VHH binders against Serine/arginine-rich splicing factor 11 (SRSF11). Designs and how they scored, part 3

Target 1, 81 residues: Serine/arginine-rich splicing factor 11 (SRSF11), of Homo sapiens (Human) (q05519r33to113)
Amino acid sequence: EVIQVTNVSPSASSEQMRTLFGFLGKIDELRLFPPDDSPLPVSSRVCFVKFHDPDSAVVAQHLTNTVFVDRALIVVPYAEG

## First folded at step 26 (VHH)

Design dd4 (from cc5 with S57T)
Fold by ESMFold2, look of step 28:
Structure dd4 (fold): chain B 81 residues (1-81), chain A 122 residues (1-122)
Amino acid sequence: as target 1 above (81 residues)
Amino acid sequence: QVQLVETGGGLVQPGGSLRLSCTASGFTFSSYAMWWVRQAPGKGLEWLSGISGSGGTTSYARSVKGRFTISRDNAKNTLYLQMNSLQPDDTAVYFCVKEGTYTGSTYEIDYWGQGTQVTVSS
């Protein structure tokens, strides 16, 4: 199962995101947009996390409204937009 | 209402080129960064490239750097992706994306087009 994490601080790295969500279970794939090495100035990032265990993805959605770095995350199932 | 419409996809032979277009409406196009993202069959989303609102800053994923060029025409509210040296593993649905933004009090979500299919095969 894949989750979409929005309102991610532009200061958050993919390593920091992997550490946070890795507490919930094994991550098969994590993609942070824009990526860590992008020079593109942005005010937020979006991250897609695929967990090995679907139960981890269900639990991860409860991180919505958790402050990470400097703002509250929004965590939802990966959807069409 | 934010609207993003991708065009220019199709079938192309390996080594060929395509130019994708994305026509934007419902927001001040020149004020926002835009991205291209693709999804190959059975795969996750892959961020390809981004361009600042003015067009002054661009960024590319390593997988496409040197082959793909992002650009924008703010007078036409249109984002472009020039794709050269296409190979079968570039086969995917390609999405135009308006960045999400945070002002310290208000978060505006990223907006995605419906995508355009690119197929690279003999």
Scores: ipSAE 0.620, ipTM 0.817, lowest interface PAE 1.4, mean pLDDT 90
Fold by OpenDDE, look of step 28:
Structure dd4 (fold): chain B 81 residues (1-81), chain A 122 residues (1-122)
Amino acid sequence: as target 1 above (81 residues)
Amino acid sequence: QVQLVETGGGLVQPGGSLRLSCTASGFTFSSYAMWWVRQAPGKGLEWLSGISGSGGTTSYARSVKGRFTISRDNAKNTLYLQMNSLQPDDTAVYFCVKEGTYTGSTYEIDYWGQGTQVTVSS
């Protein structure tokens, strides 16, 4: 039910990420690292999305190579622990 | 191969201090920003702090600002997190994270260490 999204643009916001993946299903939790208000200059960010329905997580993996903002996302399942 | 090994975790009383270390290998350490992230029992991941490759820029989550200090020694390929005034809600597994990079043609995913357990309890 959890995916990891890498190659997220530094210009992408948490809200934009929630909107994008929210189309696939209900989101129980979303974390974007670093946070939107971080002054730390980074070349890319990482987003973790926990879907309420595990099937949504499977569908989300098909967004791999989808260009978002300025680069292609990489979406993989994430195993906690 | 990229490797990140966290150390320095343990059991400490409230108000105590710990210093975490992350030893990096398999990449040019100074070329990458590094992060500390934690996961408390039953909770999601929480970003704590980041530092630029050169160490010239740092940032902190509100929850740890003023108590935690991130630093790095690029000559030793080591990332640090000084944790002061620890509280029970700081109990978590703490992860060292290497920023991923996109060159325009290839992407290297973010790399996470195995984590080190920090327990704050009286």
Scores: ipSAE 0.105, ipTM 0.544, lowest interface PAE 2.5, mean pLDDT 91

## First folded at step 28 (VHH)

Design ee1 (from dd4 with A33T)
Fold by OpenDDE, last read:
Parts: sequence; structure tokens; C-alpha cells
Structure ee1 (fold): chain B 81 residues (1-81), chain A 122 residues (1-122)
Amino acid sequence: as target 1 above (81 residues)
Amino acid sequence: QVQLVETGGGLVQPGGSLRLSCTASGFTFSSYTMWWVRQAPGKGLEWLSGISGSGGTTSYARSVKGRFTISRDNAKNTLYLQMNSLQPDDTAVYFCVKEGTYTGSTYEIDYWGQGTQVTVSS
């Protein structure tokens, strides 16, 4: 039910990520690393999305290679212990 | 090959302190922003802190600001997390993370250490 989204643009906001993946299903939790408004210099960010329905996580993986903001996303399943 | 090895975890009483270390190898340590992330039992990942390659910029999550301090020694390829005033809800596995890198044409994924267990209990 959790996916990891990598190669997220530093210009992307958590709200934009929530909007994008929210189209696929209800989101229980979304975490963006580093968080919004962080002063840290990074070339990319990482997003974790926990869907309420595990099927939504499967569908979300099809967004791999979709350009978001300025680059192609990579979406894979993530097992949280 | 990139390697990140966390050490310094253990059992402490509430109010106690620990200092975690992350020893890095296989890449130019000083060129990368590094993070600390934790996962508590039954909870999702939580970003805690980050520090730029040079160490000139630091950032903290609200949950740890004022109690935790991130630092690095680039000569030793080591990242640190000084944790003071520890509370039971700080119990978690703590990971050090090397940022991913996007060049405009290629992407190198972030790297995570194996994690070190921190348990705060009376």
C-alpha cells in the first residue's frame, strides 16, 4: 500500500504530489523528503505515499517515466516494517 | 560501491542522550547532502534532519528541533546525530541517507544504511 517516488523535483510541493497521486485513490499518508521549505540544497527529492487501497499503489507504479514538473518520476513499491 | 553504516544505537532511559554515527564509503562524501530518517514501530518513515555537503546548511523536523543536532566530519567520511533529552516516542530504527542525484539526463537513486536501533525506556 506504500510507494516510493524518486527523482521528484526540488520545485515540487507536497500539495502537488498529493494532487497527482490523489487522482489514483485515497491517500492515508504522504511524506516528502526533504520537507517543503527546507533550505537544503538537493537535486532531487523522495516521496512516500501510503494509499488506503493497496490496488491504488499498484496503479501508481504505472506513473514511472511520467514527467512531473521538470523530470521523469520513478515509482516503485516500498515495504515499510 | 556505496556503503552507509550506522552505529551508536542502544537502550537509554528517558532524558538520556545518544550520539549516532554514519560511516560512508564508495562516493565523494563532501559532495552530497545527507539525512537522518527514522521509523518507529507501526509508524511510517519520518524525516528528522539534513546537512549540506559542506556542512554550511542544516535543517530539522519540528519533532526534534532543539534536541537533536546533525553534523559531519568530511575528513572522516562520517555523519553524526547528537540526540539529547530523549523520550520514549523517539524509539525507532534510525537510518542515514545519501541524497539521490539528478544531472538533467540521468538519475542516481538515494542510498540508505541498514539502520541502528534506538530504544528509550525506563
Scores: ipSAE 0.906, ipTM 0.948, lowest interface PAE 0.5, mean pLDDT 96
Fold by OpenDDE, last read:
Structure ee1 (fold): chain B 81 residues (1-81), chain A 122 residues (1-122)
Amino acid sequence: as target 1 above (81 residues)
Amino acid sequence: QVQLVETGGGLVQPGGSLRLSCTASGFTFSSYTMWWVRQAPGKGLEWLSGISGSGGTTSYARSVKGRFTISRDNAKNTLYLQMNSLQPDDTAVYFCVKEGTYTGSTYEIDYWGQGTQVTVSS
């Protein structure tokens, strides 16, 4: 249901992340840390995506090593709650 | 080797204050941006605040801006979160987070502490 996406580019936007993973299924929640337009100097960001269909989360893990913006994403399941 | 230990949580009344601490070890503390994140009952993770390695840059979520203050003491390897004007909606487990690191060739994932419980109730 929930995936953790790491090595997200500081240049990536929440909207871009929503578009990318939205192709895999309906998204109930998307959280990007730090949020967009943050002044914090970070080399990478973390994104949490909660899919409506848990099968979408399984498919999303296959995006690991896919280059997005400028680097390869890492997508793993995340046990939330 | 990386360790983050949150302390300072507890039960407080609405309008009260708490100061959380996060003691870090196993890495060069001053080289990393640090965050506070919380998990409220039945809700997803919420990013609250961050501070650059040197402490020169801070950022806050709209939900806590004006009430919470992030700071750090690099000599003590400690991150702080001063929480004022606490509300019941602030009830959550609060996590200290070390940013991940991408060098262009290698990536080191972010690290989260075990968290400390904060309960705001009359």
Scores: ipSAE 0.901, ipTM 0.946, lowest interface PAE 0.5, mean pLDDT 96
Fold by ESMFold2, fold request of step 29:
Structure ee1 (fold): chain B 81 residues (1-81), chain A 122 residues (1-122)
Amino acid sequence: as target 1 above (81 residues)
Amino acid sequence: QVQLVETGGGLVQPGGSLRLSCTASGFTFSSYTMWWVRQAPGKGLEWLSGISGSGGTTSYARSVKGRFTISRDNAKNTLYLQMNSLQPDDTAVYFCVKEGTYTGSTYEIDYWGQGTQVTVSS
């Protein structure tokens, strides 16, 4: 029910990510690493999205290769502990 | 092959301290931003802290700022997390993470260690 979204632009915000993945279903939790206000010099970010409905997580994986901001996202399943 | 091995976890009393270590191999350690992330029982991942490759820039989540200190020793390929004033809600598995990187054409995914358990209880 959790997806890992990788190759996220350093300029993408958690709000932008929530808007994108919110089209696919209700989001229980979304975390962008590093967070929005981080001063760390990074070339990519990673976002974890927990959907209320597991079917939304399956559909979300088809967003792999979708260009968001300036690069194509990679969306994979993530095992939640 | 990238390897990250966390050590230093254990059982501590509330108010106690621990220092976590993460030994890295299989990549040029000093070239990469590293993070600490934790997962408490029944909760999602929580990003805690990060440090640039040189160690010149650090960042902390609000929940741990002032209590936790990230550092690195590039000569030893080791990342550290000093955790002070630990409380029961700090109980979690703590992961050492190598950032994912993008060159404009090639993406390398973030890499996670096995994690080390920290338990804070009376």
Scores: ipSAE 0.548, ipTM 0.796, lowest interface PAE 1.7, mean pLDDT 89
Fold by OpenDDE, fold request of step 29:
Structure ee1 (fold): chain B 81 residues (1-81), chain A 122 residues (1-122)
Amino acid sequence: as target 1 above (81 residues)
Amino acid sequence: QVQLVETGGGLVQPGGSLRLSCTASGFTFSSYTMWWVRQAPGKGLEWLSGISGSGGTTSYARSVKGRFTISRDNAKNTLYLQMNSLQPDDTAVYFCVKEGTYTGSTYEIDYWGQGTQVTVSS
């Protein structure tokens, strides 16, 4: 029920990510690395989204290559632990 | 071939200290921002700290700020995490992470080490 989203724009906020993936289903957890307002100079960020419904995670993978902000997202399943 | 090898983990008593090391190879170490991330039992991933390629910029999660210190030695291709005042809830697998990079035309995903176990227990 967890996905990893890579090539996230440094300009994308956690709230924007939550809005985007929230359309697909209820989100139990969302983590954006590095976090918002980080002073670190990064060219891309990584987002982990844990959906309440595992089916939502499957659907979310279809967002791969969808342009969000200024980047084509890559969405894959992620096995935590 | 990118490689990140974490060392320094182990068992420590509450209030103790550990210093983790991450030895990097297969890429120009000083060109990349590096992170430490951990995963505690039954919990999700937690971002802890990051340091820019030059080491000029550092950042910390609130949960570790004041206790953990990130640093790097670019001549040795090594990332460090000094952990002081350790508590049981710091028990986790600690990962060294190389940032992903976007050049405007190409993207390279972030790279994670295999992790090192840190256990804080009396």
Scores: ipSAE 0.899, ipTM 0.945, lowest interface PAE 0.5, mean pLDDT 96
Fold by ESMFold2, fold request of step 29:
Structure ee1 (fold): chain B 81 residues (1-81), chain A 122 residues (1-122)
Amino acid sequence: as target 1 above (81 residues)
Amino acid sequence: QVQLVETGGGLVQPGGSLRLSCTASGFTFSSYTMWWVRQAPGKGLEWLSGISGSGGTTSYARSVKGRFTISRDNAKNTLYLQMNSLQPDDTAVYFCVKEGTYTGSTYEIDYWGQGTQVTVSS
């Protein structure tokens, strides 16, 4: 199951995201856009997290409005297709 | 409403070149960082490249650096990806993406085009 984590601080790294969401379950894949150390001038990042167990993805959505680094995350299911 | 339409995909031989275009409407194109992202069959999303609103800053994933070139024409509201030295593992759907933005009070989500298929095969 894939979730889309939006409103991610530009200061957050992919390793910090793995640590946060890794507490919720085994992560099969995590992609942070733009990547770590990108020189692009962005005000937010988006992270896609694929959990091994779909129940972890359901739990992860409850992190919406949780402040991480400097702002509240928005966590939604990633629609297939 | 925001619309992103990718064109230029198709079948190409290994070692070949292809140029993708993305026509944008419904927002001030020159104000936003744009990305190219791809998804190979059965694989997850792979961020490829991004370009700032003015075009002054670009970034590339290591897998495509030196082979792919991102550019934009703000007068035509069009984003481009020049792809050279294409190989079979570049086969994917390629998406044009408008960045999400945060002002400290308002968040605007990223927007994705429908994608264009690129197939690299003999």
Scores: ipSAE 0.476, ipTM 0.761, lowest interface PAE 2.0, mean pLDDT 88
Fold by ESMFold2, last read:
Structure ee1 (fold): chain B 81 residues (1-81), chain A 122 residues (1-122)
Amino acid sequence: as target 1 above (81 residues)
Amino acid sequence: QVQLVETGGGLVQPGGSLRLSCTASGFTFSSYTMWWVRQAPGKGLEWLSGISGSGGTTSYARSVKGRFTISRDNAKNTLYLQMNSLQPDDTAVYFCVKEGTYTGSTYEIDYWGQGTQVTVSS
């Protein structure tokens, strides 16, 4: 199962995101948009995380309202499409 | 309501070119960074390119740099992706995306169109 993590600080790196969500289980795929090296002037980023164990994705949604870097994350399930 | 409608997808031969369009409504188009993202069958999302609200800053994923060009026409509320030298592994659904924004107190979520299918096959 894939989760969508929104309201991510533009200062957060993909490695920081991997560390945070890696606490919850093995990550098969993590993608942070825009990428770490993007020069685009954004005020937030979005991250998609696919866990090896779908149960980790259910637990990860409880990180909603957790402050990470400078703002509270919003974590929702993502239907691929 | 925010509405993003992608057009221009279709079947193209390897080495061919295609231009995607995304018509936007329900928000001040020129104020927002826009992206193109694709998803190949059975694969995760791949961020391809983004362009600032004014069009002054662009960014490309390594996989498409030099082949794809993002642009926008703010008078027409339209985002474009020019795709050249297409290969079979470019086959995917291509999404137009309006960035999510944070003002320090209010978050607006990213908004995605329904996508347009691009198929590259002999």
Scores: ipSAE 0.504, ipTM 0.780, lowest interface PAE 2.0, mean pLDDT 89
Fold by OpenDDE, last read:
Structure ee1 (fold): chain B 81 residues (1-81), chain A 122 residues (1-122)
Amino acid sequence: as target 1 above (81 residues)
Amino acid sequence: QVQLVETGGGLVQPGGSLRLSCTASGFTFSSYTMWWVRQAPGKGLEWLSGISGSGGTTSYARSVKGRFTISRDNAKNTLYLQMNSLQPDDTAVYFCVKEGTYTGSTYEIDYWGQGTQVTVSS
């Protein structure tokens, strides 16, 4: 039920990520690394999204290679715990 | 052949201190922003802190700000996390992370170490 989203734009906000993936299903948790208020110079960020419905996580993987903001996302399943 | 090896974890009493180290190899260490991330039992991943390649910029999560200090020694290819005033809810596996890199034409994924266990218990 958890996905890892890589190659997230530094200009993308957690709210934008919630909007994008929330369209696919209810989100229980969303974590964006580094967080929005971070002053760190990074070329890309990573996002973890935990869906309430595991089926939503499967659908989310189809967003791989979808351009978001300025680059193509990579969405893969992630096993936590 | 990127490698990140965390050390310094262990068992400590509440109020105690630990210093974690992350030894890096297989890439130009000083060129990359590095992070510390942890995962507590039954919880999701939590971003703790980060430091720019030169060490000139640092950032902390609210949960650890004032207690944890991130630093690096680029001559030794080592990342550090000084952890003071440790609490039971700091118990977790701690990972050092090399940032992913996007150049506009190529992408290299982030790299995570295997992690080191930190247990805070009386």
Scores: ipSAE 0.900, ipTM 0.945, lowest interface PAE 0.5, mean pLDDT 96
Fold by OpenDDE, fold request of step 29:
Structure ee1 (fold): chain B 81 residues (1-81), chain A 122 residues (1-122)
Amino acid sequence: as target 1 above (81 residues)
Amino acid sequence: QVQLVETGGGLVQPGGSLRLSCTASGFTFSSYTMWWVRQAPGKGLEWLSGISGSGGTTSYARSVKGRFTISRDNAKNTLYLQMNSLQPDDTAVYFCVKEGTYTGSTYEIDYWGQGTQVTVSS
């Protein structure tokens, strides 16, 4: 029920990510690395989204290659733990 | 071939200290921002700290600020995490992470080490 989203824009916020993936289903957890307002210089960020319904995670993978903010996302399943 | 190897984990009593090390190879270490991330039993991943390539910029999660210190020795290709005042809640597998890189046309995914176990218990 967890996906890993890579190539997330440094300009994207946790709220924007939650909005995007929230359309696919209820989100139990969302983690954006580095966190919002981080002073760290990064060219890309990583987001982990845990869906309440595992089916939502499967659907979310179809967002791979979808342009978000300024670049194409990569969405893959993530085995947490 | 990127490699990240964490060391320094172990068992420590509450209030104790540990220093984790992450030895990097296969890339220009000083060119990348590095992170520490942990995963406690039954919990999700938690971002702890990050440091820019030059070491000039650092950042900490609220949960560890004031207790943990991130640093790096670019001459040794090594990332460090000094952990003081350890608590049982700090028990977790600790990972060092190399940031992903987007060039405007290509993306290289982030890289995670195998992790090192830290257990805080009396």
Scores: ipSAE 0.905, ipTM 0.948, lowest interface PAE 0.5, mean pLDDT 96
Fold by OpenDDE, look of step 28:
Structure ee1 (fold): chain B 81 residues (1-81), chain A 122 residues (1-122)
Amino acid sequence: as target 1 above (81 residues)
Amino acid sequence: QVQLVETGGGLVQPGGSLRLSCTASGFTFSSYTMWWVRQAPGKGLEWLSGISGSGGTTSYARSVKGRFTISRDNAKNTLYLQMNSLQPDDTAVYFCVKEGTYTGSTYEIDYWGQGTQVTVSS
């Protein structure tokens, strides 16, 4: 099950995102857009997390409005394809 | 009413080329960084490339660097992706993406187009 995390700080790293959501369950895939060390001038990033257990994705949505680094995350389910 | 419409996809042989276009409306195009992202069958989303609002800064994923070129025409509100030396594993739906923006008090979510299919096959 996949979630989309928006309003991710440009200062957040993929590893930090993996650590944060990894507490909720095993992660099969994590993508952060744009990737780390990107020279692009963005005010926010978006993260996609695929959990091994769909229940983890449901729990992850409760992190909405949690401040991470410098702003409140928005976590919603995402249907790929 | 943000709108992104991708065009230019199709069927091409390995080694071939395609140029994708993304026509934007409903926002000040030149004020936003734009991305290309793709979704291959059975695979997760993959970030490919991005370009700053002015076009002065570009970035590429390692998987496409040297083969793909991102550009934009702000007068035409159009984003482009020139794809050369296409390979079968480039087969995917390609999406144009408008970055999300955070002002310190408000957040505007990113916007994705409907996507355009690119199929690379002999």
Scores: ipSAE 0.881, ipTM 0.938, lowest interface PAE 0.5, mean pLDDT 96

Design ee1 (from dd4 with A33T)
Fold by ESMFold2, last read:
Structure ee1 (fold): chain B 81 residues (1-81), chain A 122 residues (1-122)
Amino acid sequence: as target 1 above (81 residues)
Amino acid sequence: QVQLVETGGGLVQPGGSLRLSCTASGFTFSSYTMWWVRQAPGKGLEWLSGISGSGGTTSYARSVKGRFTISRDNAKNTLYLQMNSLQPDDTAVYFCVKEGTYTGSTYEIDYWGQGTQVTVSS
């Protein structure tokens, strides 16, 4: 199962996101949009995380309202179609 | 309400070109960074390119740099992706995306169109 992590600081890197969510389980895939080092002027980023174990995705949603870098994350399930 | 409608997808032979369009409504188009993202069959999302509200800043994923060109026409509320030198691995659904924004107190989520299919095969 994939989760969508929103309200991510534009200063957060994909490695910082892997560290945070990696505490909850093995990550099969993580994508941060826009990617690291993007010159685009954005006020937030979005990160998609696919866990090996779907139960980790359920637990990860409890990180909603956890402050990371400079703002509270919003973590919701993502249906890939 | 935000609305994004992608068009211009289709079937093309390897080496061919397509131009995708995304018509936007329900927000001040020129104020927002826009992206193109694709999803190949059985794969995760791949961010491709982005363009600032004015069009002054662009960025490309390494996989498409030199082949794809993002542009916008703010008078027509339309985002474009010119896709050249297409290969079978470019086969995907292509999404137009409006950035999510944070004002220090209010967060607005990123908004996605329904996507347009691009198929590259002989």
Scores: ipSAE 0.541, ipTM 0.798, lowest interface PAE 1.7, mean pLDDT 89
Fold by ESMFold2, fold request of step 29:
Structure ee1 (fold): chain B 81 residues (1-81), chain A 122 residues (1-122)
Amino acid sequence: as target 1 above (81 residues)
Amino acid sequence: QVQLVETGGGLVQPGGSLRLSCTASGFTFSSYTMWWVRQAPGKGLEWLSGISGSGGTTSYARSVKGRFTISRDNAKNTLYLQMNSLQPDDTAVYFCVKEGTYTGSTYEIDYWGQGTQVTVSS
């Protein structure tokens, strides 16, 4: 029920990510790495999203190749724990 | 191929200190931002700290700022995390992470080590 969202624009915020994936189902946890306020120079971010319903995680993987902000997302399953 | 190997975990008493090391190979270590991330039992991932390739920029999560210090030795291809004033809620697996990168046409995924266990208990 956790997905890993990669190739996320450094300009994307955790709030924007929560809005996008929140359309697909209830989010139990969302973590954007590095965090929104990080001064680190990065060319991409990674976001981990835990959905309450595992079916939402399956649907979310269909967002792979969707342009968000300035580049196409890659959405893959991630095992937690 | 990218490899990251964490060492230095173990059992410490509350208030104690521990230094984690991460030995990197398979890439130009000094060119990449590195992170430490932890996962406590039954919980999600928590980003702790990051350091730029040169070491000139560091960042810390509020939960560890002032207690943890990230550093790197680019001559030894080694990332460090000095952890002071450890408490039981710092118990977790600690991961060394190489940033994912995008060049405008090519994406390289983030790489994670196997992790090292830190247990803080009396």
Scores: ipSAE 0.499, ipTM 0.776, lowest interface PAE 2.0, mean pLDDT 89
Fold by ESMFold2, last read:
Structure ee1 (fold): chain B 81 residues (1-81), chain A 122 residues (1-122)
Amino acid sequence: as target 1 above (81 residues)
Amino acid sequence: QVQLVETGGGLVQPGGSLRLSCTASGFTFSSYTMWWVRQAPGKGLEWLSGISGSGGTTSYARSVKGRFTISRDNAKNTLYLQMNSLQPDDTAVYFCVKEGTYTGSTYEIDYWGQGTQVTVSS
């Protein structure tokens, strides 16, 4: 199951995101946009996390409004068709 | 309301080229970083390229660097992706994306177009 994590600090790395969401369950795939070390001048990033277990995706949505690095995350389900 | 409309997809033979366009409306186009992202059949999302609002900074995924070129025309509110040397594994739906932004007090979510299909097959 895939979640979309938005309002991610530009200072957060994919490694940090993997550590945070990895505590909630096994991750099959994680993509941070733009990628680590991108020179693009962004004020936020978005991260897509595919969990092996759909229940982990439900639990992960409770991280909405959790401050990570310097701002509150927004975690929503991503409808993959 | 933000609108992003991709055009230029289609069927092309291996080794061929396509140019994708994305027409933007409902926001100040020149103020935002834009990206191209694709989704191949049965696969997850793959970030391909991004370009700053002014066009002064670009970035590419390793898988497309040297073959794809992102550009923008801020007078026409249009984002482009020139794709050269296309191969069958470039087959995907290609999305134009407006970055999400945070001003310290408000957050604007990233906005995605409907996508355009690119199929590379002989």
Scores: ipSAE 0.532, ipTM 0.792, lowest interface PAE 1.8, mean pLDDT 89

